# Designs tried in a protein design chat: VH-VL binders against UPF0659 protein YMR090W. Part 6

Target 1, 227 residues: UPF0659 protein YMR090W, of Saccharomyces cerevisiae (q04304)
Amino acid sequence: MSPMKVAVVGASGKVGRLLINQLKANDSFSTPLAIVRTQDQVNYFKNEVGVDASLTDIENASVSEITDAIKAYDAVVFSAGAGGKGMERIFTVDLDGCIKVVEACEKAGIKRFVVVSALKAEDRDFWYNIKGLREYYIAKRSADREVRNSNLDYTILQPGSLELNKGTGLLQPLDKLEEKASVNYSINREDVASFIVESLLHPNATVKKTISLVNGNEPMEKFIQSL

## First folded at step 1 (VH-VL)

Design gr7 (framework fv_greziprubart)
Fold by ESMFold2-Fast, scan of step 1:
Structure gr7 (fold): chain C 227 residues (1-227), chain A 123 residues (1-123), chain B 112 residues (1-112)
Amino acid sequence: as target 1 above (227 residues)
Amino acid sequence: EMQLVESGGGLVQPGGSLRLSCAASGFTFSDHYMQWVRQAPGKGPEWVGLTRNKANSYTTQYAASVKGRFTISRDDSKNSVYLQMNSLKTEDTAVYYCTRLGTYYSSAWFDPWGQGVLVTVSS
Amino acid sequence: DIVMTQSPLSLPVTPGEPASISCRSSQSLLHSTGYNYIDWYLQKPGQSPQLLIYLGSNRASGVPDRFSGSGSGTDFTLKISRVEAEDVGVYFCMQALQTPYTFGQGTKLEIK
């Protein structure tokens, strides 16, 4: 088998940067593609990181432009977010950007798609009364629904609060998620990147799954085996 | 609807001890982290510490200025949180507020706040 | 610890005019969620502090739409589009990124 070619949308984000580094360091993968929105970001990934990069602003790019960028790849990861508080960008990046990438994958014949969503996106009671995050969650829930309705071999990852700490490789078991208080629904950013890599390496366990990612005491390998 | 009522303040000599209580109503107290914040006269608020809920083993966290002298505890059956203050110093003089910790993805906001109780440490 | 610095410390305003309060953090408050972990509180004379804005720009329940929060990274602003008499008090920013949670020194808003 040939090493997997992975394109990462949102590569310049903190999870995206960690993911690119992990993909580059793993012999199961070919040089990844960093899909970014500025020329400075392209130069960084090509010259400093040493990976492929595409100047494709997901907010403004057409489906055909995205398709052209990803067509040589085996899998696509969507780890992009609007950032900040702009409602328009939540619609154009978190919602429509994700939908356009799904359509581009279908058009390119790429089946494997991993998306970084948000914890408990389907559970309105969890997020509906959190002012300022309601629009973000509506977008994530709606995008997740579009992903599930696609013909893609998708994996939807729903991380808790993303932390700057080093990864532990330890996750909270899914059947014990409610034993944690909501204030402790945190996840190390590096562990999200690692779990994306593990999802791509273990499609039988992760395809067509929506998986909550929260810090815990179960080793990632055991967590995946229980999926 | 939601209310926090503090009690137990007063005048105490340096080196003394005092216990503050906070009674909660109008929300499911046992689900929430609770905390203490103080405000010295003419100064801004200073976070004192927090207690987590039962799901997190009632663990506590403190500001460096009070670590080792103050203890936070709670009794979910009475919807109450407590602050035990030992080895009090004149710089501990402040209005002490009980607040509920609202949170989302490791963010935090303090709502509601109690009315506060004055603690004066003076000889 | 993250240090929060407010300016101005004293803000006299004419009723009906806009007011703006700045807050600067010693470290970036931009979280991986894309939101800035900064809150704003108002303490009216003789009262406890009350939440105005959380997660950078979200108004707390009952807070009028004339209040808005903005900014990213280390520079933040609380704006009041038209100041009313009931807005008198001391405004505090707070970083919510890490413990210990830390407040600015406060901005006292007074009617001219």
Scores: ipSAE 0.000, ipTM 0.434, lowest interface PAE 17.1, mean pLDDT 88

Design gr8 (framework fv_greziprubart)
Fold by ESMFold2-Fast, scan of step 1:
Structure gr8 (fold): chain C 227 residues (1-227), chain A 125 residues (1-125), chain B 112 residues (1-112)
Amino acid sequence: as target 1 above (227 residues)
Amino acid sequence: EMQLVESGGGLVQPGGSLRLSCAASGFTFSDHYMQWVRQAPGKGPEWVGLTRNKANSYTTQYAASVKGRFTISRDDSKNSVYLQMNSLKTEDTAVYYCARGYTIFGVDKYGMDVWGQGVLVTVSS
Amino acid sequence: DIVMTQSPLSLPVTPGEPASISCRSSQSLLHSTGYNYIDWYLQKPGQSPQLLIYLGSNRASGVPDRFSGSGSGTDFTLKISRVEAEDVGVYFCMQALQTPYTFGQGTKLEIK
C-alpha cells in the first residue's frame, strides 16, 4: 500500500508543526505538505524540517489556487486559525478559509478531510455568553456545518483549551465529558496532533464523526476503539 | 460601573479558617472566570487560584502554595465568588483581591481586567 | 512554573521624560493564536493593581496612548513616552499563558 500523502493547512501553527513532525516520522505517510502563508515559512519547512511546502495564503487564495496546491494529496488537514488578529480574520480564516479548503478538496477529488474546530461548537448555550469567544464559535460552528454538508469523508475534531504541555496520549471518554467538574477542559496540542494522525490511520472509526478532545485517563487507542 | 467588593478578612490564629466573599456588580458575572490574587506586605502580587464559568463546569485551579488548604467556589445567582481558607499559616498573611478574568479572541484566557479593593487577612498568634 | 524577571527594579524619572521597563520570561509566551500572553499592571500607592496592557501590546480601556507594550517570545518592554505625575506606582508584568499565572517582581517608578 502506498503511504498516504497529507497536506496540512496551518502547518506553521503549534499544532501544525507537531503534526508535520509526526507525519514525517511515520512510515504510513509520505512526505507531508506544509501549506503556509510566508516565504520564510516555506524556507523553514523545506530547509530545516525537510518536508514539502506551498506558499498558499488561505485568507487571500482562491479556491482554484488551493485546489492546485493540494491536488496531488490523499488527505487534507485544516488546522488554521485567525490568531486573534481581529474580527475580520475570524471571518476570512476560521470560517471562509475552512469553506474554501472544503470546496478545493471537492474540486480536487480529495475525500479525506480533518478539521480542528472547537469544543462543543454545536452547543450554543455553552459558548454564546462567553465574551470574546462568541464570534470565534459562530465561525467554528458555521464552518463545521458546511463540512458536514459536504461530500467529504470528514472528521471534525473539537479540542478543549489548548495547552503547551508534552502529550500524554490520554483522553477523556466521550460519555464522561461532563464529569470534568473537578478538572479543566484542556487538551495538549501534541495530543491533538497525535489524534489527527490516528484519525487518518483509522478512517472506519473517525469518518463522518465530530469528536471532542479533552485530556483524561483513557489511552488514545482505547478511545478510538470506542468510537 | 463594574465593581468587585471583598469581605470576610480579619485576624486569625495559625491553623484557623476564614471565608472571604467577593460581590460583583455592573457586568454579567456568570460569563467570567473569577480569580483570587494576594499580596503580602511589601511584596508583589501572587496568584492564588481561579474558578471558571458555567460553560467550563466551574472548574478550579490553585497555586501550589495553597492547594489542598484553599477552596474557591461561586454562586452566580448572588453574583459572588468565595475563597475558603483552611489550615492558615503565618505566610498566608496578605491583602486578598478578587479579580475578573477574561477571554478575548480565541479559546485561551488573558489576565485580570477588574479588581476589587482587597481585604486584609492577618495570620498571627 | 514560568518565571518572570523585571528590570530595573527602581526607576526614577523626571516628568515629561520617557520610561522603559523590561520583562523576561523563562519560556516563550507566544501562543499558536499569534498573541504573546503577557499583561502589564500598574499598582498606584494604596490602590489595587489595574490592567494597562493585555496580550502583549493592546491597551486596556481608558489607558492613555503614551503607554505601549512590545516584544515577542521571551523579551518584552513597557514604554511610557512622556511620564506624568499620575504614573507613579509599581509596574508588574504577568504571564497568562498557563496556570499558575506568575508576576514579575515589580518596577517602582518614582518622580524626581
Scores: ipSAE 0.000, ipTM 0.426, lowest interface PAE 15.6, mean pLDDT 87

Design im1 (framework fv_imsidolimab)
Fold by ESMFold2-Fast, scan of step 1:
Structure im1 (fold): chain C 227 residues (1-227), chain A 119 residues (1-119), chain B 112 residues (1-112)
Amino acid sequence: as target 1 above (227 residues)
Amino acid sequence: QVQLVQSGAEVKKPGASVKVSCKASGYTFTSYYMNWVRQAPRQGLEWMGMINPSGGSTRLNQKFKDRVTMTRDTSTSTVYMELSSLRSEDTAVYYCARDYEWGSYFDYWGQGTLVTVSS
Amino acid sequence: DIVMTQTPLSLSVTPGQPASISCRSSQSLLHSEGKTYFYWYLHKPGQPPQLLIYEVSNRFSGVPDRFSGSGSGTDFTLKISRVEAEDVGVYYCMQSIQLPLTFGGGTKVEIK
């Protein structure tokens, strides 16, 4: 098969940057597209990283503009977030930005879509009283529902608390983690990026799935086989 | 702009404890790990451990595990490193250092805190 | 623990002349993501260490182009094409692929 062409929305974020590097280094993929908000970010990806880049501000771009940016690609990854900015950006980026990308994929005829969401987004009791996260989780839960209602071959990834450690390549099923007397929902950002790559390489195991990502002692390959 | 400001020099007797602070400003405090590195006289740089300010989780060098504690206060954007059961060999300049967002190297360092352990 | 070995221990350089510092790791620093977790720092007396080179060959912001890093796997080199008075200090290599993070023993660079 021809190498897969992947467009990454939110490429300038911490997970997005790691993902672009992994896609660039893997022969199963063509040069990825970094979809970014500012000209400085375009210059960084084109001149420093050596990948394709599109100046497409998801917050303000129309569905038509997003469609034009992605139409030559085989798969789209949405790894964008408000980054702790004001409540309005949660609605325009985390919620509406994701919905517009889904619509753009449908218009472009792109089926494969991976989105980085949040751990236990469906479980309102888990997040409703977490100080500072309510609006974020409302947006993530609502966007996930729109993704599931689409005709896309989606994968919804729900990472725990994002850490900056080197990836271990080790995960565990959420239910096994929750059997412990003391629960820590940590996940390395690099492991999230690696799992996005693995999702694109293993569609039979990951299409139409919502997958919780937390670090553990199980190799990623074995974890995927259990899905 | 990014700044890391550490507490002042300390003089301690063997067996005492010392607590060094590092106040961060100019960036999102919870988005970057903070490392502690020391340098004893005539010795090289030695990594002591790191803390994730977001959750408070720590990874400590086993050499110091029984004596070092790292904590943070998100309301003041400050990390702390406490070293107990001090020995003369703990005389060193202690640095806090921010871990870059790619998760691996120290892009900004505090000015250092000299801790002297003497009888 | 990954052991980082630096050579030489010290060198005295006439201003304007080149300098070369080597660092060897006890195991490969190349990660599966394609990154090599290897760095160079400069430590001047009375100042905190400063980052010079990240991921083998990338100059950190504000670092003069007379500094260059190269290498792969376990063997790395820092070169200064033309040593200036401001370059005096102790140079340290570091790996961050595996905890504990470890530094080389340092190379002292002096003028004269």
Scores: ipSAE 0.000, ipTM 0.432, lowest interface PAE 15.7, mean pLDDT 87

Design im2 (framework fv_imsidolimab)
Fold by ESMFold2-Fast, scan of step 1:
Structure im2 (fold): chain C 227 residues (1-227), chain A 120 residues (1-120), chain B 112 residues (1-112)
Amino acid sequence: as target 1 above (227 residues)
Amino acid sequence: QVQLVQSGAEVKKPGASVKVSCKASGYTFTDYYMNWVRQAPRQGLEWMGMINPSGGSTRLNQKFKDRVTMTRDTSTSTVYMELSSLRSEDTAVYYCAREDLYGDSWFDPWGQGTLVTVSS
Amino acid sequence: DIVMTQTPLSLSVTPGQPASISCRSSQSLLHSDAKTYFYWYLHKPGQPPQLLIYEVSNRFSGVPDRFSGSGSGTDFTLKISRVEAEDVGVYYCMQSTQYPLTFGGGTKVEIK
């Protein structure tokens, strides 16, 4: 098949930067689009990384503006987040930003959509009493619901706590997730980026799925085969 | 202009604690990791650990895990490194260094350094 | 922990002559993503350390072309084609393939 054209919303974030690098290096994909918020970020991706970049601030952009930015692409990845930069941005980025991108995909005729959410977003008992995370999880849970209600071929990825380790390519099997219940649920940022790539390459296994991502001992290929 | 400015030199007695600050400016504070590296006089560089300013998560060198605490204040774009139970061998210049996750995890820029002297 | 061993401990170089510094790691620095997370830093007198080379062989912005890095696996070399007075300092290799991050012991470069 022809190489897939992928647009990444939140490309300047930690997972987004790793994802852009992996997409650029993989011949299954055309040059990706980094959707970013500042001119310095556009310059970085165009001049230092060597990929396409669009100055489209999803927090403030209209659905029409987002649609214009992504309309030439085959798939969209939403990896944007407020990043702890104020309560208002959880609503405008994590919740409304995601919803606007979903609507833009529908307007552009783009079916394939991958979103980075949060582990156990549907399980309110898990997150409601975690200090500092309640509002974040309300936004993620609500955005995930809007994604599921869309007509998109979506994949919702729910990573555990994002770590700074180099990626291993190894995940915790879904049927063994609760073996981690008494310890920290963690996942390497690079492995989240790698799993987004694998999701795009394996739509039959990942479309219409909500998938928990936690570090483990199972190779990603085997993990995907079990979905 | 991207800049890291550290707190001034300190003299401590054995058993005391020291808290060194590193104030960042000229970039989005929460988009880069901050590392702490020390250098004892006439010795080499030693990595102490790092903090993610966004969530406050840390990775600490096991050698210092029981004595070092790394924190941040996002309102002032400042990272702190506190080392407790000081010994004479903790006499060193302590550096903060910004880490770019995408750019192959290089350390740039570095703070100017903070000399901590531990003596009776 | 990955141990980084630098040789020599010190170099005294005639101005304009080349210098070569070696760094060896106790295990391969090749990451599963096919990158080698290996760096060279220079610590000049009165200044903080500065990045010279990243990912084995790439010169950092502003670093003169007389500096070059090479190597793979466990064996790495930094070369200065023509040592100048401003190159005086202590050179350190570093790996970030595995936590904890570790530095070599340093190589002091002085002019004769």
Scores: ipSAE 0.000, ipTM 0.445, lowest interface PAE 15.5, mean pLDDT 87

Design im3 (framework fv_imsidolimab)
Fold by ESMFold2-Fast, scan of step 1:
Structure im3 (fold): chain C 227 residues (1-227), chain A 121 residues (1-121), chain B 112 residues (1-112)
Amino acid sequence: as target 1 above (227 residues)
Amino acid sequence: QVQLVQSGAEVKKPGASVKVSCKASGYTFTSYYMNWVRQAPRQGLEWMGMINPSGGSTRLNQKFKDRVTMTRDTSTSTVYMELSSLRSEDTAVYYCARGSYDFETGYFDYWGQGTLVTVSS
Amino acid sequence: DIVMTQTPLSLSVTPGQPASISCRSSQSLLHSEGKTYFYWYLHKPGQPPQLLIYEVSNRFSGVPDRFSGSGSGTDFTLKISRVEAEDVGVYYCMQGTHWPLTFGGGTKVEIK
């Protein structure tokens, strides 16, 4: 088939930047689109990285504006976050931003949608008493519910605690996830980016799935074969 | 004064490729998407895909994705549609049609005159 | 893909009489944004197709007021209040709500 065209919402985030670099380097994909909030970010992606970029502030953009930005693309990845800019942005970016992108995908006729969520978002008992994360998890849980209720071919990725270590390509098998409760549920950001790429390359295994991402000892390709 | 002028009729053998052009005038070329629509003899209209002339990004009908390439040249305000691995079933009149940049007004308001492509052995 | 079914396949009209063409979609064309991306086109002999009605009921520039569009959800109608000789051709509906964009099979209108 011809190379897939991917638009990345939140391209300026740490996972987003790694994802753009991986998509650019992989012949299965056409030049990706970095959807970003500021002109400086547009200039960075166009001039320094060498990819397409759209100035589309998800917090303030209408569904029609988002639709116009993405309508020439085959798949959309939502990897945006509030970036620590106050509680209000959790609701306008993590929750409403995600919902608006879902609606834009539906309007543009784009079926393939991958969203970066949070580990065990459905399990309120897991996150309810984690200091500083309650509002974040409320937004992620609610956004995931909207994604599942859509007509999209979605993949919901639920990474553990995001680390800056170099990726290993190794994940914890889903049936052994609870073995990590005694240490931690960490995951390398680079491995999240790599798994987004693998999800797009393996839709039969990943469409309509909610997938927990935690560091482990299983190679990604084998992990996907087990889905 | 919007005009879309297409290249002339083509006769091709099965397995060949054809490249049809559509030259736009009377408006800002990069402000509107361009669509390609075909009509086979005694059949209806069929949408093939679209191109954003500004960035060159395309959205193709999955039916044609592996055989169709859409490109543009902003210096000549021209879009191109290339269809490869031609079959007799690809015999049709091919139209370019201007769509708006946004879906609120996104309809095919102006059409080219059509290009007949005949595929025969 | 959304299937667009037009009825009738053809009609022959006495000049000055009304004509009505129906188009039914296999799925609702109401977008989650509250818009319905549905259009009518006329393909006259020897000419390229031309836009008549956009977004269900809006006449395109230069289209005579004898043409009107209506409908919602899955059922749409194009009406010509008084058919004239210049209205001869094949009429096509099109939906833009779902990808890929799809057209109806056409309705041929001719003068008796």
Scores: ipSAE 0.000, ipTM 0.394, lowest interface PAE 20.4, mean pLDDT 86

Design im4 (framework fv_imsidolimab)
Fold by ESMFold2-Fast, scan of step 1:
Structure im4 (fold): chain C 227 residues (1-227), chain A 122 residues (1-122), chain B 112 residues (1-112)
Amino acid sequence: as target 1 above (227 residues)
Amino acid sequence: QVQLVQSGAEVKKPGASVKVSCKASGYTFTDYYMNWVRQAPRQGLEWMGMINPSGGSTRLNQKFKDRVTMTRDTSTSTVYMELSSLRSEDTAVYYCARGPSYYDSEGAFDIWGQGTLVTVSS
Amino acid sequence: DIVMTQTPLSLSVTPGQPASISCRSSQSLLHSDAKTYFYWYLHKPGQPPQLLIYEVSNRFSGVPDRFSGSGSGTDFTLKISRVEAEDVGVYYCMQSIQLPLTFGGGTKVEIK
């Protein structure tokens, strides 16, 4: 089989940049596409990183424009977020941006879709009363529901609180997730990027699944084998 | 206007605890990490730890171990740093500093509180 | 822990003359995301510390162009092309690639 062509929406974000570098370095993948919203970001990925880049602002682009950007690719990763730029952007990027990318995948005939969501998005009691996060979680929960209702071979990743530490490659087993409630539900951004790569390499274990990502003591390979 | 406003100076006896507050305004409180950094007299800057205001998770400098606790109150956009079992060596100016945004590709302490002097004396 | 070593400990500069401060890390600060998690701060008397340079060479908003950062791997330099009275204070380097976050010991800049 030919190396997989992956398009990354939100490539300029912290998880997205780590993912682009990992995809570039792995022979199982062709040069990835960084889908970004500004010309400076296009220039960065083409000139500094040495990957393909598309100027496609997910907030304002039509489904047809997104479809044209991704149509040559085998898989799409959605790792975009509002960036703290107010409630409107949560609605247009985290919610509608994700929905438009799902629709674009369906139109392009792309089946493989990985989305970075949020821990316990389905559990309103977990997030409903956290000031400043309610709108974000409403968007993530609603987008996840649209993803599940699609005909895509989706993987929904629900990371805990994102940290800037180097990745450990160690995850908390799903059946022991609540043991972290007394400490924290944290996850290194680099481990999220690594798990996206592993999800694309192990579709049989990860397709049609919603997977909570929290750092723990289990090697990522063992974690995937348990899925 | 983005601001971090800290509580006033404290004088404590050895063995006591102190709780310093840092109130954020002018930005979305849960979008940025909050760090605590201290400076003892005639010493340099020392990182104590950070808190993620959205989930409340913390990463602490092991030097302070069981002595430091960081918490937040999202309803008041306030972060707290509590240091227990105080020693004279804990006399320092304590700063809160806004850490990297969860969404930005750069990390830095771009906004700092004015500092809180904590004096530990018998 | 990553150890950050600054030199010199202090320097006295005649106004208008250049100044150079070095910082060395005990391991590379280059992350797999192609960014170098290295920063310079200035701590002026009576004020909280302020960010000068982020990611080795980028001036923070409002920082005068007389400040420049350079370096790679483990060796970094902050240069002030023409020192002014307002530049007096203690300069600190910092890394954020690995916990615990660590600062250099500081370099005190004084006017002669």
Scores: ipSAE 0.000, ipTM 0.445, lowest interface PAE 15.6, mean pLDDT 88

Design im5 (framework fv_imsidolimab)
Fold by ESMFold2-Fast, scan of step 1:
Structure im5 (fold): chain C 227 residues (1-227), chain A 122 residues (1-122), chain B 112 residues (1-112)
Amino acid sequence: as target 1 above (227 residues)
Amino acid sequence: QVQLVQSGAEVKKPGASVKVSCKASGYTFTSYYMNWVRQAPRQGLEWMGMINPSGGSTRLNQKFKDRVTMTRDTSTSTVYMELSSLRSEDTAVYYCARVGTYSYGLGYFDYWGQGTLVTVSS
Amino acid sequence: DIVMTQTPLSLSVTPGQPASISCRSSQSLLHSEGKTYFYWYLHKPGQPPQLLIYEVSNRFSGVPDRFSGSGSGTDFTLKISRVEAEDVGVYYCMQSTQYPLTFGGGTKVEIK
């Protein structure tokens, strides 16, 4: 099999940068595409990281522009977020940006789509009263619904609170998720990036699934076998 | 205390395969990439490739295309490097080395195994 | 591939005298947020290589202060202010800015 070509939307984010490095470091993948919003970011990925890059601002780009950027790729990962840049960007990036990428995948004939969402997005009781997160979760829940309503071979990843600790490769089993207190729903960004890679390599276990990612004691390989 | 302990010296005939092991202790095995570096007699250091012990994914130096395989066993915290179709030019000391920091450019090698001498002769 | 070129090939130093080793890369090693992924290692006979300097100028834990690294972009220097008998070995520069990781050809340091 020829190596998979992956395009990463939100490549300049903390998870996106780790993901680009892991894809570059894995012989199962061809040189990935970093989809970014500024020329400085294009220059960084091309000149410093040594990967392909596309200047495609997801907030302002049309579906046709996004389609042109991704049309040569086998799979698309959406790991973009508003990043605390105000409430408007939650709507234009987290919600509409994701929807436009789904539509672009359908137009380009790309089936494999992985999206980084948020833990328990479907459970309003979990997030509705968390100060500062309501609008974010409304956007994530709504985008996830659009992803599920598409014809894509999607994987929806719902990580807990993202940390910058070194990845451990250890996850909390899904059937034991509720044994964690809410304050312990954390996940290392490096492990989220690793799980995106594993999702792309194990489609039989991950296609059409919504998967919660929280730090735990189960090796990632065993976790995937349980899906 | 971080330790990397490699398997003992090997003598192989041309055309055979060799599998060198590197057992890690003193840290979370799946959290750090492991590299393999060799040094042939009177030659410099040469990078062979690396493995992510978490998922088992590898990035190999294209020079060793089709001959090198890197694997790991998480239950024993051990990484393996197997080199096939051995020739006299493969006579070298083979080192495993841990990446101390992982960043966009890969990290430095902070801990090394003691080395495994592989001699290819009839 | 990024090519790493070391000079000199070898040098013989009287104990207590200084030594200087150069390494040049075929392209800039500058990476994100101003970091340069460039390192110096010492390979002593009968031992595995050991890290001396990371990210151009930072001494690794336990490395004597007589070792110092400097440089930027494509030109790097390792200096030993007073060479001691224990410093005998082959010095290697390395870059990890791009795959494959590449080493310099080595500089052998020996005592006169």
Scores: ipSAE 0.006, ipTM 0.558, lowest interface PAE 10.5, mean pLDDT 88

